# Designs tried in a protein design chat: miniprotein binders against q9h3h3. Part 12

Target 1, 235 residues: q9h3h3
Amino acid sequence: EDGFTAEHLAAEAMAADMDPWLVFDARTTPATELDAWLAKYPPSQVTRYGDPGSPNSEPVGWIAVYGQGYSPNSGDVQGLQAAWEALQTSGRPITPGTLRQLAITHHVLSGKWLMHLAPGFKLDHAWAGIARAVVEGQLQVAKVSPRAKEGGRQVICVYTDDFTDRLGVLEADSAIRAAGIKCLLTYKPDVYTYLGIYRANRWHLCPTLYESRFQLGGSARGSRVLDRANNVELT
Key: E = the ipSAE of ESMFold2; O = the ipSAE of OpenDDE; V2 = 0.75 times the mean of E and O plus 0.25 times the DockQ between their complexes.

## First folded at step 3 (miniprotein)

Design B38
Fold by ESMFold2-Fast, scan of step 3:
Order: C-alpha cells, then sequence, then structure tokens
Structure B38 (fold): chain B 235 residues (1-235), chain A 100 residues (1-100)
C-alpha cells in the first residue's frame, strides 16, 4: 500500500472504480486478440488521467482482463456498508473475526493477490503473463492500475472468489508463479478494501491475510505462503 | 531415467500423505494442511510434465482426493481427511508398483 493513509487510499480506489476501465473480456472477445490488446495498452504507458502522448487521451481507472468463465458475485456490498456503520457506532470491538463474519453474512467473499511494481518493462511483462493466464483459464480475473505519477509504483490485482477458501487462494498463488511472477505477493479480502482497511488503519488490523514469497527450487512452483494473522506457513 | 524420476515424485506424495496422517493424529492440523498442499503441488507437476494420459488421469484423481482432504480439515472434519488420505496413499502406491 506504499505508506499512504487509509483515507487517501480509499478515496483513490473509489475514484478509479468510477472512472472508465479498459477491459479485455474473454467471454465476448476471441483469445487471439489478446496479444494485440496488450501491445496497445501496456500499463506502464496508460496514464491515469489521460495524455495525448499516451495510449489514452481520456481518464482510465483500471485496465482489466475477464476470463471466459468469469461470473462476478460481489455479494451484498450495500448491506455490508450498513452493517459496518452499525458496528462502528455500537462500540463493540472490531477484529479480523468480526470483519470475517460481516463478509460471510453479506456474501462479500472475493479477495485478491496484490503485487506492486515500478512502471516499465517488468510491470508490462508481468501483466502480460497474468492476462494470458486469465484468458487461458488458470485465473478468473485480474486488473492493473494505470500510471498516475512519475516514479510511483503500480499494482496488479489477481482475484479469487472466496477468501475463506484457503485452497483456492493457494491455487491462485501457484498460477501466478507459473505465469513467471517472482515478486512479493500479498493477499487482501475485498471486504477490507470496501471498509477502508489499509495500512495504519485505526483498528490496528493487519491489512492483508497472506504473503507469498518466491523461492528458487523447492516444492512444485516454488513459493512460500504465510498466513500473516496467525504466523503459520501454508506451503 | 524419466520413469525413475516419476516413481520418486509419486513416492514423495505417499510420504507427504503419511506425514499428514501423523500430523492429524497429533492434532497439528496446520502442519497437516501444509503437507497436503505440498503433495498437491507435486501432483500438479506430474500432470503438467507428462504426456501419458493414463498416468495423468490417475494423478488428476490423486489431486482431487488431496483437495478433498484439505477441505475436510478446513470444514472441521479431520476424521474424513484421514480416510481420504489413506485412499490417496493406496491409489498412488498401486501406481508406483505398476511402473516397471
Amino acid sequence: as target 1 above (235 residues)
Amino acid sequence: SLKDELRLLLWEIVKLALEALEAIKEGNLDLAKRLIFRAILIAYRIIKELDDEEIKRRAERALELLKEALRAIEAGDPKKAEEILREVIEEVRRLIEELK
């Protein structure tokens, strides 16, 4: 999360979601068109607010790829927000368990693996690998932020349907590693994003559930996954 | 040889499943889950690297059973996980013996 305040990050996320997205949708577009689309919209060159010298002249909030079998089920986000407001005013303790219960009650179960990379060839190469894995069916959906500031890092988000399904979360990690990704990954449930749980949140919650580190050699696709909340290895 | 490497990978799945059974009996479910996941990754490797459809099919069955064992532990049913792991061990051991 690059050290920004929770309020600032929440505001930026909301703005990005409201602005137009560049989407490759494999449900309606042939997979053969992906390489041309990736060449046209490399994330290191797509600007957040538009620039005549970039691939886009208009603002872009996110660059996304939807898999052929992708079926979004974001749950009852409005009910989640209402329940969260009530919880905050109740004076009851706010803990990871309380947030997990709110997510389950309102069926807001999706989550994502995050990777932060500097603008450039490595980011574009990583995104291309992830996008191909999505179109080939190893991952369900992914998005990457456009370039907002000189020298600022961009984020690739790779989604899973259910953050409580640990096997599914670990399978996504394996698919990311199989796509050639070697950088640090962290996993965040969407409920935390909707509720503004970022670094330095007022409830002192760890903003991510899992951390994945690449290792040379070892078991199959070569990553160590740590449950950050319980300090337990999952590999 | 390629066949010797395959036998070694299959035996590693058996070893991990046996260690997972011991972890469950000792009440160490976190260790059991890690061991099962390591076995899952080896099964994926076998499926990815081999062209033999029969071996792939049997590796895919072992993979699905390992996934079911993991889900059983997560659902609070370690006894079911033990039963499934014993089935994995038996299936994979048979495959090892069939390889000349």
Scores: ipSAE 0.000, ipTM 0.170, lowest interface PAE 21.5, mean pLDDT 82

Design B39
Fold by ESMFold2-Fast, scan of step 3:
Structure B39 (fold): chain B 235 residues (1-235), chain A 100 residues (1-100)
Amino acid sequence: as target 1 above (235 residues)
Amino acid sequence: SLKDELRELLYEIVMLAWEALKAIKEGNLDLAKYLILRAIRIAIRIILELDDEEIKRRAERALELLKEALRAIEAGDPKKAEEILREVIEEVRRLIEELK
């Protein structure tokens, strides 16, 4: 991409994680307050670096909703990064299987379903549906990016606690579809994100494990899921 | 539906067994054991949560084969584990095909 490198994308992700988040935490906030919070902070209007004319005057890295039972487990990210550096120095082949083992060894197992939507009503409506599913206990945690100055699509991330638990990943897809989401979804393990492995990487790894497409009438789930890593349809 | 949910659980066992086979072929026995334990968890869930006695018996057979594959790896016989995992894949695939 002309405007972006893997290093640039990693730096932007780190900056967003370090900047303040707008959080609805269902562990401490009554569910009845969600609608007012969603109306106050529609993601199409919340700006990345703040704007007096937007809901925020200060920078916002992410807009997030935590479920009542959400218990974060980041694993040993520091150990993962050290082991990754050692692997690169060792001359051993870097493959999906080797990376998967590294993630398991350091318990860096979380992953996420991603959807990319243009700023506007459809984005805000999709986010509201996801946020409600999180607060109602159908999903664990989700976040959405604020509006970037240059425009472009915003991303909604819906997390699962273990990317190696295919059943759990598929259950999250079902909950997303039940929330009214009809756009394309892709699933990526966080281990790829922590190691700065994006689509254009020097190891030619595909960080996307699953792809979900909405379909009417054919599937009881409302979606067709493809295992992209093994090129197998899960219908 | 209930049958669609069951098919997804059974298919996940097949995929985990296949991934465990790949892990053994790559010499990654720790990963293979982890994947087999995941498949065991799903088989146990099916046995505990379903009321259908016939499906339970088929799931119990798959569970015993998965336990045998795990024991084979722990005993230092990954080739035996490969054979057993192929049997798991065949058994569960047949169950999926028989569901109507």
Scores: ipSAE 0.000, ipTM 0.092, lowest interface PAE 22.9, mean pLDDT 81

Design B4
Fold by ESMFold2-Fast, scan of step 3:
Structure B4 (fold): chain B 235 residues (1-235), chain A 100 residues (1-100)
Amino acid sequence: as target 1 above (235 residues)
Amino acid sequence: SLKDELRRLLEEIVELAEEALRAIKEGNLDEAKRLILMAIYIAKWIILELDDEEIKRRAERALELLKEALRAIEAGDPKKAEEILREVIEEVRRLIEELK
């Protein structure tokens, strides 16, 4: 049933967030150390629960790179969750607009560009490009999932501070493209994640706000960005 | 009451852990993993709602055991997962008794 699937996805995300992260923190580590760190921890080889034959013997939830200017701010997640519960009991319509207002009110503004890639050289190469862009200051922060035993696709998440700031979202897309990334990108605000809203939710909300497709002959950004909610091209 | 709601959720964790044990015995490791992840979700939710630091600590211990059981299955050691799940069931049942 759908409720079972939603709970399973939430539990999987929580477990990953609670396990240790492998972090390259440019705020405290010289940029010259990055290439060695990337070689030591390629995401296609780092295992979710540890393996003697992999770079890690202990569980790893995420592999992350923090930029020199990165300052984490999750906003008031507790206030957001309380307001969400109140909204549900109020009988008022639940729409993308009402969720956006809750996110703004509680300063839960972060969001992320997502790319899904199969384990292998292309994933590791894409991650290296993103990590270098973060350390060089073109992006703020990024993370990539470790390899699951089932061999499914891994995800790279590139974060921005404010999903309501379209210019900032587009600038991040441009930086991802400049790093050599050519695959499909989708953008999701963290407010949907904190409230447990995934695809096929009971409110028929689309958690994906933007899509980016590579276009060689396009704008200086190298991509076409679509606002999924309003069905409008932004580039 | 809050106490009755907490007891109901703890009973759900026990049920999920017992179902996971059955799934392991039947060789259905994918189902066992899904059931353990659901138990982890419920455990995390109750921990966020608890004001009693001792009960919260006990629930956090159960959560860590559930995570260890999941790791054992992923590592290809379902027998270890069974042992850990039985430990979870015993610890959570003790907590339920204390809330009566």
Scores: ipSAE 0.000, ipTM 0.212, lowest interface PAE 16.8, mean pLDDT 81

Design B40 (at its last look DockQ between E and O 0.43; V2 from the best seeds 0.00; counts 0 for: pae E 2.7 > 1.5)
Fold by ESMFold2, look of step 6:
Structure B40 (fold): chain B 235 residues (1-235), chain A 100 residues (1-100)
Amino acid sequence: as target 1 above (235 residues)
Amino acid sequence: SLKDELRRLLEEIVELAEEALRAIKEGNLDLAKELIRRAIEIAERIIKELDDEEIKKRAELALYLLKFALRAIEAGDPKKAELILRWVIKLVRLLIEELK
């Protein structure tokens, strides 16, 4: 495997967040321009560092679409991070429950459905479907990673504003499926991302709260959604 | 050996980053920028001479963050540079440990 530690994954995410983003903002850009923008910036061709021959000449951290109703509010991220450091030095247990409480206390409630796809037509087609769903108002915010120099799978993130609102999270899953997405989806609260807690973390925390698998028959428009924390099927 | 030379260069990056952190805390931003530039030069040398793609990826990330730290000081945000430098030190120490 790659051998990256959780700290390296967190640092890579920080670098991408700090680089410029390519954004289609439905609040300021007519919906009729979306298809041209998607054609100009397919995620399989937008390179992380602005490689020769790519549509971007400068580094791109993320490609994003903001819906008409998007109102950014990350909450008290700096207070969350300070409380996290204090918790680590306190000797108290670090559990999913303590992370959830920190997120609630500091109003860092957003989360995201994730899907991983290889570069190519499938990725670009999936992204286009998600982007249209955002512009049409079925989803609020999504982003996709650019193509890395070494290749590898890319990630589409579809955001929800409150990971504790289970119905809202399930509605986003349904909207993703309605856009034609059939791959595995996993849901990660942003609190884990802001604290640099990824799957290979030293506390052995599982940052995946839900998994969604496409299947025929079911109330969630053909989804089977599993609550990973409680090992309970929701659909 | 190649591993010994790589570890030595990585240790030098850590020392420079730690010294840059101290310089920032003392308000000596000119010294901090110079120390970061020296760390960048060493990171660039490591990347140029590496064959191992795993190690190269990690060195490239450290280099990228060092450049962000320098830009943060130049933009008048030394507290952001402190945060970035702490991550550089953490990453490079992990790489040194893997090279035992």
Scores: ipSAE 0.321, ipTM 0.703, lowest interface PAE 2.7, mean pLDDT 87
Fold by OpenDDE base, look of step 6:
Structure B40 (fold): chain B 235 residues (1-235), chain A 100 residues (1-100)
Amino acid sequence: as target 1 above (235 residues)
Amino acid sequence: SLKDELRRLLEEIVELAEEALRAIKEGNLDLAKELIRRAIEIAERIIKELDDEEIKKRAELALYLLKFALRAIEAGDPKKAELILRWVIKLVRLLIEELK
């Protein structure tokens, strides 16, 4: 994995964001329709490019669920990108602190818990649990990637409004665990996504701020959350 | 060589995308659309001549993004087109390096 891989992943993410989304919006659609929608568009069967026999005939970038309280706020992404380009040109050191400051300055504060699952029943079941938690107001918004032609793991993203709000990040982890999710979670700020900070990036930045591991017994939260920057457990 | 020609064509895509960015900034959206259309044509040609599946996939992604940039302008969102074009430039430059 090299710098090319990071930029390629960023470009793929951009393409997915630009393609049509399959959305269940709880603000306009009754919650009673969620089960039918989940049955119609199981993530393991929805294909990225609308393959023959899939539920979708056209390309789908993401499958998403919007909660009742969801309000899209992306901040000043354009200003962020301009500042990022200027920073790169300046030759100044780029640190996690630099990215945090850029995010704050441009109000690009959203972040997401990420889980990677193989296509199949476990993925669809996990997604159904998350979707229900969103519709019930325990989470605000979530999305899942469609199935790729090559197969591989699909990603579920569960968003929080502010990656700098540690409590909010932890609350979302708790809600995800309450929805029955037991896999490894990593937390990534959206600013990292917008700036193309993926694994193996040329700045050697860790693209994830937090890691959550499910724990059987002991903690009321059902997980241990690690601050990766400081190597400190938060729970 | 074929490899040299492909690199030349990729460089032309970069140039067209950079010119399209300038055109957008100047408010000349018609010129920007024309430049992007030309870049699309070149990208489609390149993809037909690529034998390496991995390089081909990357070129297809660049083509896909170029088409999105065009649609963004047509939809009245030139700022989105600028964002996309910057990524096209990055991606195509990486392809050029792979073809050295």
Scores: ipSAE 0.453, ipTM 0.805, lowest interface PAE 1.1, mean pLDDT 90
Fold by ESMFold2-Fast, scan of step 3:
Structure B40 (fold): chain B 235 residues (1-235), chain A 100 residues (1-100)
Amino acid sequence: as target 1 above (235 residues)
Amino acid sequence: SLKDELRRLLEEIVELAEEALRAIKEGNLDLAKELIRRAIEIAERIIKELDDEEIKKRAELALYLLKFALRAIEAGDPKKAELILRWVIKLVRLLIEELK
């Protein structure tokens, strides 16, 4: 019942990961080519399945920008999945702490700041700002979902290497704000995505660890960050 | 009834996916590919004949994942196919439960 939406979302995420990605890779492509690439592939116009009239003729799972220092490290996702199945069978409580330990054991440490925006100019503008910050070295990696069928918001994901490194997570938030982003941000570890922890999950876990809200003036980072797990303000 | 026939076809997809998982574990990749192709054929028939957009969307996702599992075996990654097939089984079982 409660698990249906979470498992369906996890399956959709897997399908998106397996479809082709449109990638600007700053490790091999000059930064001077970014503006033309952004103009060619605005996320509000790129369709998930290559609909007629879109910039893409084939399915696209994600639109991504890799920074010069990007080094892919997904950890042991297969070991994580096997351990997750064993954990569910064991009768041991499933808590944020248990999932954190599972992630550490299997080196699945990456996480991401999420922003959800309706298709249109604001989404494309926000994505362009994030993409430039990645290519300029203020952020490591980002991706944005293509446009699905009518009525859905799109998501921009800004990655950090280690969700247990609070300072690194906060530094990424600061860089997002410096790029001109003012909308609500939430932070989710990739372990939650791999295990299907979404809003309506059967374990009643909060699907995000941190929340960032824009603050006009007063702080160097321009935002207020809340630790949702401990209900503590960090900034 | 139409509902009973649909439920039977979905159960057949689950059985084929579970048999494909066993075939992979036993190293019989040719059998696994054949079982996945049979599951794909059933899923395509369901999608073609179904008029319920909500059920059709979920069946389309299951078909998509089945095709990825087949491609993973063909690419020499049977462990990836195992992971995908487990997700297919979960998704199709949830769909079967909703049809009650």
Scores: ipSAE 0.124, ipTM 0.578, lowest interface PAE 4.4, mean pLDDT 85
OpenDDE base, second read of step 4: ipSAE 0.429; ipTM 0.790
ESMFold2 (binder alone), look of step 6: mean pLDDT 86; pTM 0.868

Design B41
Fold by OpenDDE base, second read of step 4:
Structure B41 (fold): chain B 235 residues (1-235), chain A 100 residues (1-100)
Amino acid sequence: as target 1 above (235 residues)
Amino acid sequence: SLKDELRRLLEEIVELAEEALRAIKEGNLDLAKELIRRAIEIAERIIKELDDEEIKLRAEWALKLLKLALEAIEAGDPKKAEKILRLVIYEVRFLIRELK
């Protein structure tokens, strides 16, 4: 994906964040209702703008599942953005370490594993597996993009609370793999999104910190996780 | 220069968005809508003059956000509009820096 495509996708994602969400909240809804909810709102059929014949009549930004332990904490995004502007004006070198420190300072620590899947049964099945893992407490929160008119790939986002906690990031990868997901996963901190740092940016910052590839017969996790910043395998 | 004019227009969008935020906080939603409409007009003009595709994409995004902020006010959700306008300010300030 070129920088243009990455910015477009980010813009669409930000727009989607502002539209209504279809949410299953395990904190308030019995787990026994999950299967009925998944059947009612399969992500391959839920449309971004509520097209005729879709399960939704109104626009939907995201379909999401909240686990029992989910607590939304976005940190000080405004302070982060202000500090980032000041840093750019200072002419100081900008590194992944700089962004990490900014994120820590402003408590903007959330990140997500991303998977892109074509609309259809495989997507819906993948989403169902993730949703169950969230409701069962193996994951905290996940969301999936609705179907776009143009029929592009849909994205499943599985969040972790702290992108600086390598163990937590790896545990989420393991839970995703345990849910039967075998595709490529990329991990992106939300700080990069909030700062508008996309692929091919002028600072040469890679917004993807980790890559997970499924491996047959590999370690107990069934995946190889690569630290992209250090080019080191973690598993 | 063309760049200087574009910067001036972008700065005007920031000012309008900031004023719109103040208007929302003061409960003057009619003023907020008017300020956002002016910002939309300026953004549409800027987009026509941008040659850089990446900058143009961000400007188009800022325009979309301004329209969403207007819709949010019209829908009776001024808090949503405030969040969107803050994002507009950030994105437009980014554009100003990129034109430097």
Scores: ipSAE 0.222, ipTM 0.614, lowest interface PAE 2.5, mean pLDDT 88
Fold by ESMFold2-Fast, scan of step 3:
Structure B41 (fold): chain B 235 residues (1-235), chain A 100 residues (1-100)
Amino acid sequence: as target 1 above (235 residues)
Amino acid sequence: SLKDELRRLLEEIVELAEEALRAIKEGNLDLAKELIRRAIEIAERIIKELDDEEIKLRAEWALKLLKLALEAIEAGDPKKAEKILRLVIYEVRFLIRELK
């Protein structure tokens, strides 16, 4: 049954990536316009396929904020997918190490911290905090899903350039916590997204590399980060 | 049998999608579009023969992805079409396995 969920999530992600995005691009738009843009497009009110009662009449795949230093690099995704098909047909074991090797070989290095929140004030407040951190330069880029027709939780994605750069991943976690975020965070490399590795995958792989839990009263880091692949505490 | 015929048609969709990927890699976008259109026709035929609602929904998703791949090529984005076609192959291979 869970195989259906993973495949549908991959297909939905592709559709969202292809539909129009609402973007605040700090490379071309003054930072002073951010508050008005956030007020115009709160993610709890922006609908996936448009609605007369929402801020959008047309479909929206993602709501995104690009930082001033943002420079997208998706690597060789096509080469990655060709190698993945070859690996699957070879009968060789599929492991986190094998996927890491494919990602490095094809320069598909980006990844993201994920947080899932119900539509409402807390989601909109969390997104506003993340968006300000991006525009102020503490984070590089982030996006949030619009509200689905059937409800459900929405996801905020905060990207880093290189999932193999553990320090960079941890620095992004710190910046998210500094923005006031206290919910559970999980880190997923984009290679897993491109290859359809979700929570119910047929290879029984953990769909995330890291998990971050907020530490109340922690004057040091502010969170506990666990390496899920190696089952090692980093903080 | 009906299941054998459905499996054969699903396998043909996978073959057409794989050939479309090769055509895109070789820069032959006209061939890629023709192969995708053929896959769409087969998918539409299969959907009319499916009785299981869950399998039918997945087949309808594969059809939607094929149409999106065609639109991506027509919009001048063959790289998007390649990503979508790989999702088509994944979905259809799963459907073949679901046929027992």
Scores: ipSAE 0.000, ipTM 0.140, lowest interface PAE 16.9, mean pLDDT 81

Design B42
Fold by ESMFold2-Fast, scan of step 3:
Structure B42 (fold): chain B 235 residues (1-235), chain A 100 residues (1-100)
Amino acid sequence: as target 1 above (235 residues)
Amino acid sequence: SLKDELRRLLEEIVELAEEALRAIKEGNLDLAKELIRRAIEIAERIIKELDDEEIKERAEYALMLLKWALKAIEAGDPKKAERILRFVIEYVRYLIKELK
């Protein structure tokens, strides 16, 4: 995202969130229907703005799977945004600790593991594995972006309830690996997304808290997780 | 085989962690702590007896998590201990699958 401004990225994210979502909701839909739903809506074929030749004729912002125990809790996003504006006008230093405190104060605690994959069979296969893990209860909720008109990689987001809960973040990483995912994963708290803080920001904040990789030249026995903020390797 | 012996030790860690979870739900924190200590001893034995760096790293991580669960109970947070033990169970089961 070196070629985009923070405002452009925020506008794209907002538009996707506001457009309709294709959802498999395991709270109300039998697990036996998942395979048919995945075959009907492969993310490599679902188009962002609709196309009569694709599975969707109307815009789709996200393709999502909700686990049986999923309970949405976005916290007080409006209060967070107001406090952020006040902080910026105060002239006080903006640091990772300051954002963490704002997130805690306003209960905006969710975060997500991200993986970026090119459109194609590997993306669809990875998404199917994640979706099955969600429906089976190993993960709580996940979404994947539709195919953009301009092309480029698509993103799978796997959510956790609390980015300050390191164990919960590591549990999700383990479940993603158990689902057969072998690519690089990065973890980002939603507070950064709601505030429009991306990789290139004026405060030089790193929105990525964790990074997960397979062992170099090793087996599929697990991953190496790095705490990006403290430069400490967790496994 | 050595693989079968390692699998049995890892399975014993899972069984102890599952029993510890039941003990916590029943309110028997003393039993839960003893079961976790037994799982810690098995993990320490695996680490001491292994020459495989990869398996040793994985066992060291499981050991760290088990010690963390024990400390959570000692600090008066059994719900945190439950979460840690559930993660240990999933993690060790994943390791068992990889052994084949």
Scores: ipSAE 0.000, ipTM 0.190, lowest interface PAE 15.8, mean pLDDT 82
Fold by OpenDDE base, second read of step 4:
Structure B42 (fold): chain B 235 residues (1-235), chain A 100 residues (1-100)
Amino acid sequence: as target 1 above (235 residues)
Amino acid sequence: SLKDELRRLLEEIVELAEEALRAIKEGNLDLAKELIRRAIEIAERIIKELDDEEIKERAEYALMLLKWALKAIEAGDPKKAERILRFVIEYVRYLIKELK
């Protein structure tokens, strides 16, 4: 995907953040209701704008599942953005390390594993597996994009609290793989999104920190995780 | 009412963003930047004057998008700015509908 497509998808994703969400909150809803909720709102059928015949009559930004341990903490996004503007004005070199430090300083540490799947049974099945893992406490929070009019790929986002915690990132990968997900995963910190750092940016920053590829017969995780910044395998 | 004033300001942001889109399409990037800057000022005013945290958060998001659109033009990517502006228009129109 070219930088333009990545930016468009990011803008659309941010837009979707502002529309109503279909949420299953495990903190308030019994886990026994998850299957009925999944059946009611399969991601492949939930439409972004509430098309006629869809399970939703109104626009839906995201379908999400919150685990028992989920606590929303966005950090100081405004301070982060101000510091980023100041940094750009300073003419100082901008590196992945710089962004990491900005994120830490402003407590904007959330990140997500991303998977892109075509609409259909495979997507709905993948989402069901992720949703169960969240409700069971193996993952904290996940969301999936609704079906777009153009029928493009939908994205599942599985969040971690701290993109600087390699162990936590790897544990989430393992949980995703345990849920039966075999596709390519990419990990992106939210700080890159908040700063408008997409593919082919002028600073040559890669917004993807990690890549996970499923491997048959590999480590207990069933995946190979690559640190893209250092070009080192972590598993 | 405060709600009516907020609606008016949001409508003004929509108008400015639409005009900025037209300016970009016409190749008048300087005008587009000016229009976006004016929209940013309005968004900042909304954020400053509102005590409602939900509306404030939504306005902050609109502000961020407008800043990104401006940055996109400045970076020589007017097509990116167009995409962002189209989204801002839809988003702010949604906010106006919710201010019912």
Scores: ipSAE 0.015, ipTM 0.272, lowest interface PAE 8.0, mean pLDDT 85

Design B43
Fold by ESMFold2-Fast, scan of step 3:
Structure B43 (fold): chain B 235 residues (1-235), chain A 100 residues (1-100)
Amino acid sequence: as target 1 above (235 residues)
Amino acid sequence: SLKDELRRLLEEIVELAEEALRAIKEGNLDLAKELIRRAIEIAERIIKELDDEEIKKRALRALYLLFEALRAIEAGDPKKAELILWEVIKEVLRLIEELK
């Protein structure tokens, strides 16, 4: 809490990635088993460090659904981090554009739409909708955090392969909206996560690239998507 | 010599985490919190003084888990703190072994 900094947020992400995941893998599991799996592991009830009263007795880092075509590619993260250290010592301005170029150079292109929801029915319902979209092929892969802090919000992450592919990012947003999601969404490239760009970052960068708001009153698309750096609507 | 100093610091984190577990089992939560804070200081030192990216990431993971164990005690959930401290011990012992 008091000493909770960008370094601690990076450590939180690493800890979650290293702990076991609960995975529904559509590459090897029939789609007909999804509803039973979702009922067994509602994210509002799965605890981060295990509890005999929850679905899990041991730690769970993430609850994930892999689509049939899922093929992980993290790029050259080591090269990215070396280049990042060089950039920080160079004295050059650290901007969204310089981070974008580092990501492209090192093939660290994946990103994700984020939604933050309080533990409860709305979170579980939103996750079920996203999971079904993944298994049906409208989205590629998604994960949701387990319940860690009492009263804290949980996050659903919906991934795309290439944050520089604007059409692909917008298609994912449309699929999320088609699943019935109406809350605020923000899009974060994984390069920002690897480099520790969070809300409290030292460089005062916006930690997200895009923002999606549910649109009332008749957009065929269902949302307005904003490029946050340029304040330009993409829809 | 740098590897030997790192091993010593990692061993101290394990010892502090083990003592914190014992303190929790004995109902001495104030002692447990103090021991966890000492382990945090050592993990922060490792992160500040080391250039090895892989070891730094493992130290950052341990640091996060130590903060979460502290918060669990403060929230009145020492059982959760025990599980988290056990994960710290496991992770740090694996790192010690990998240093050969």
Scores: ipSAE 0.000, ipTM 0.278, lowest interface PAE 13.3, mean pLDDT 82

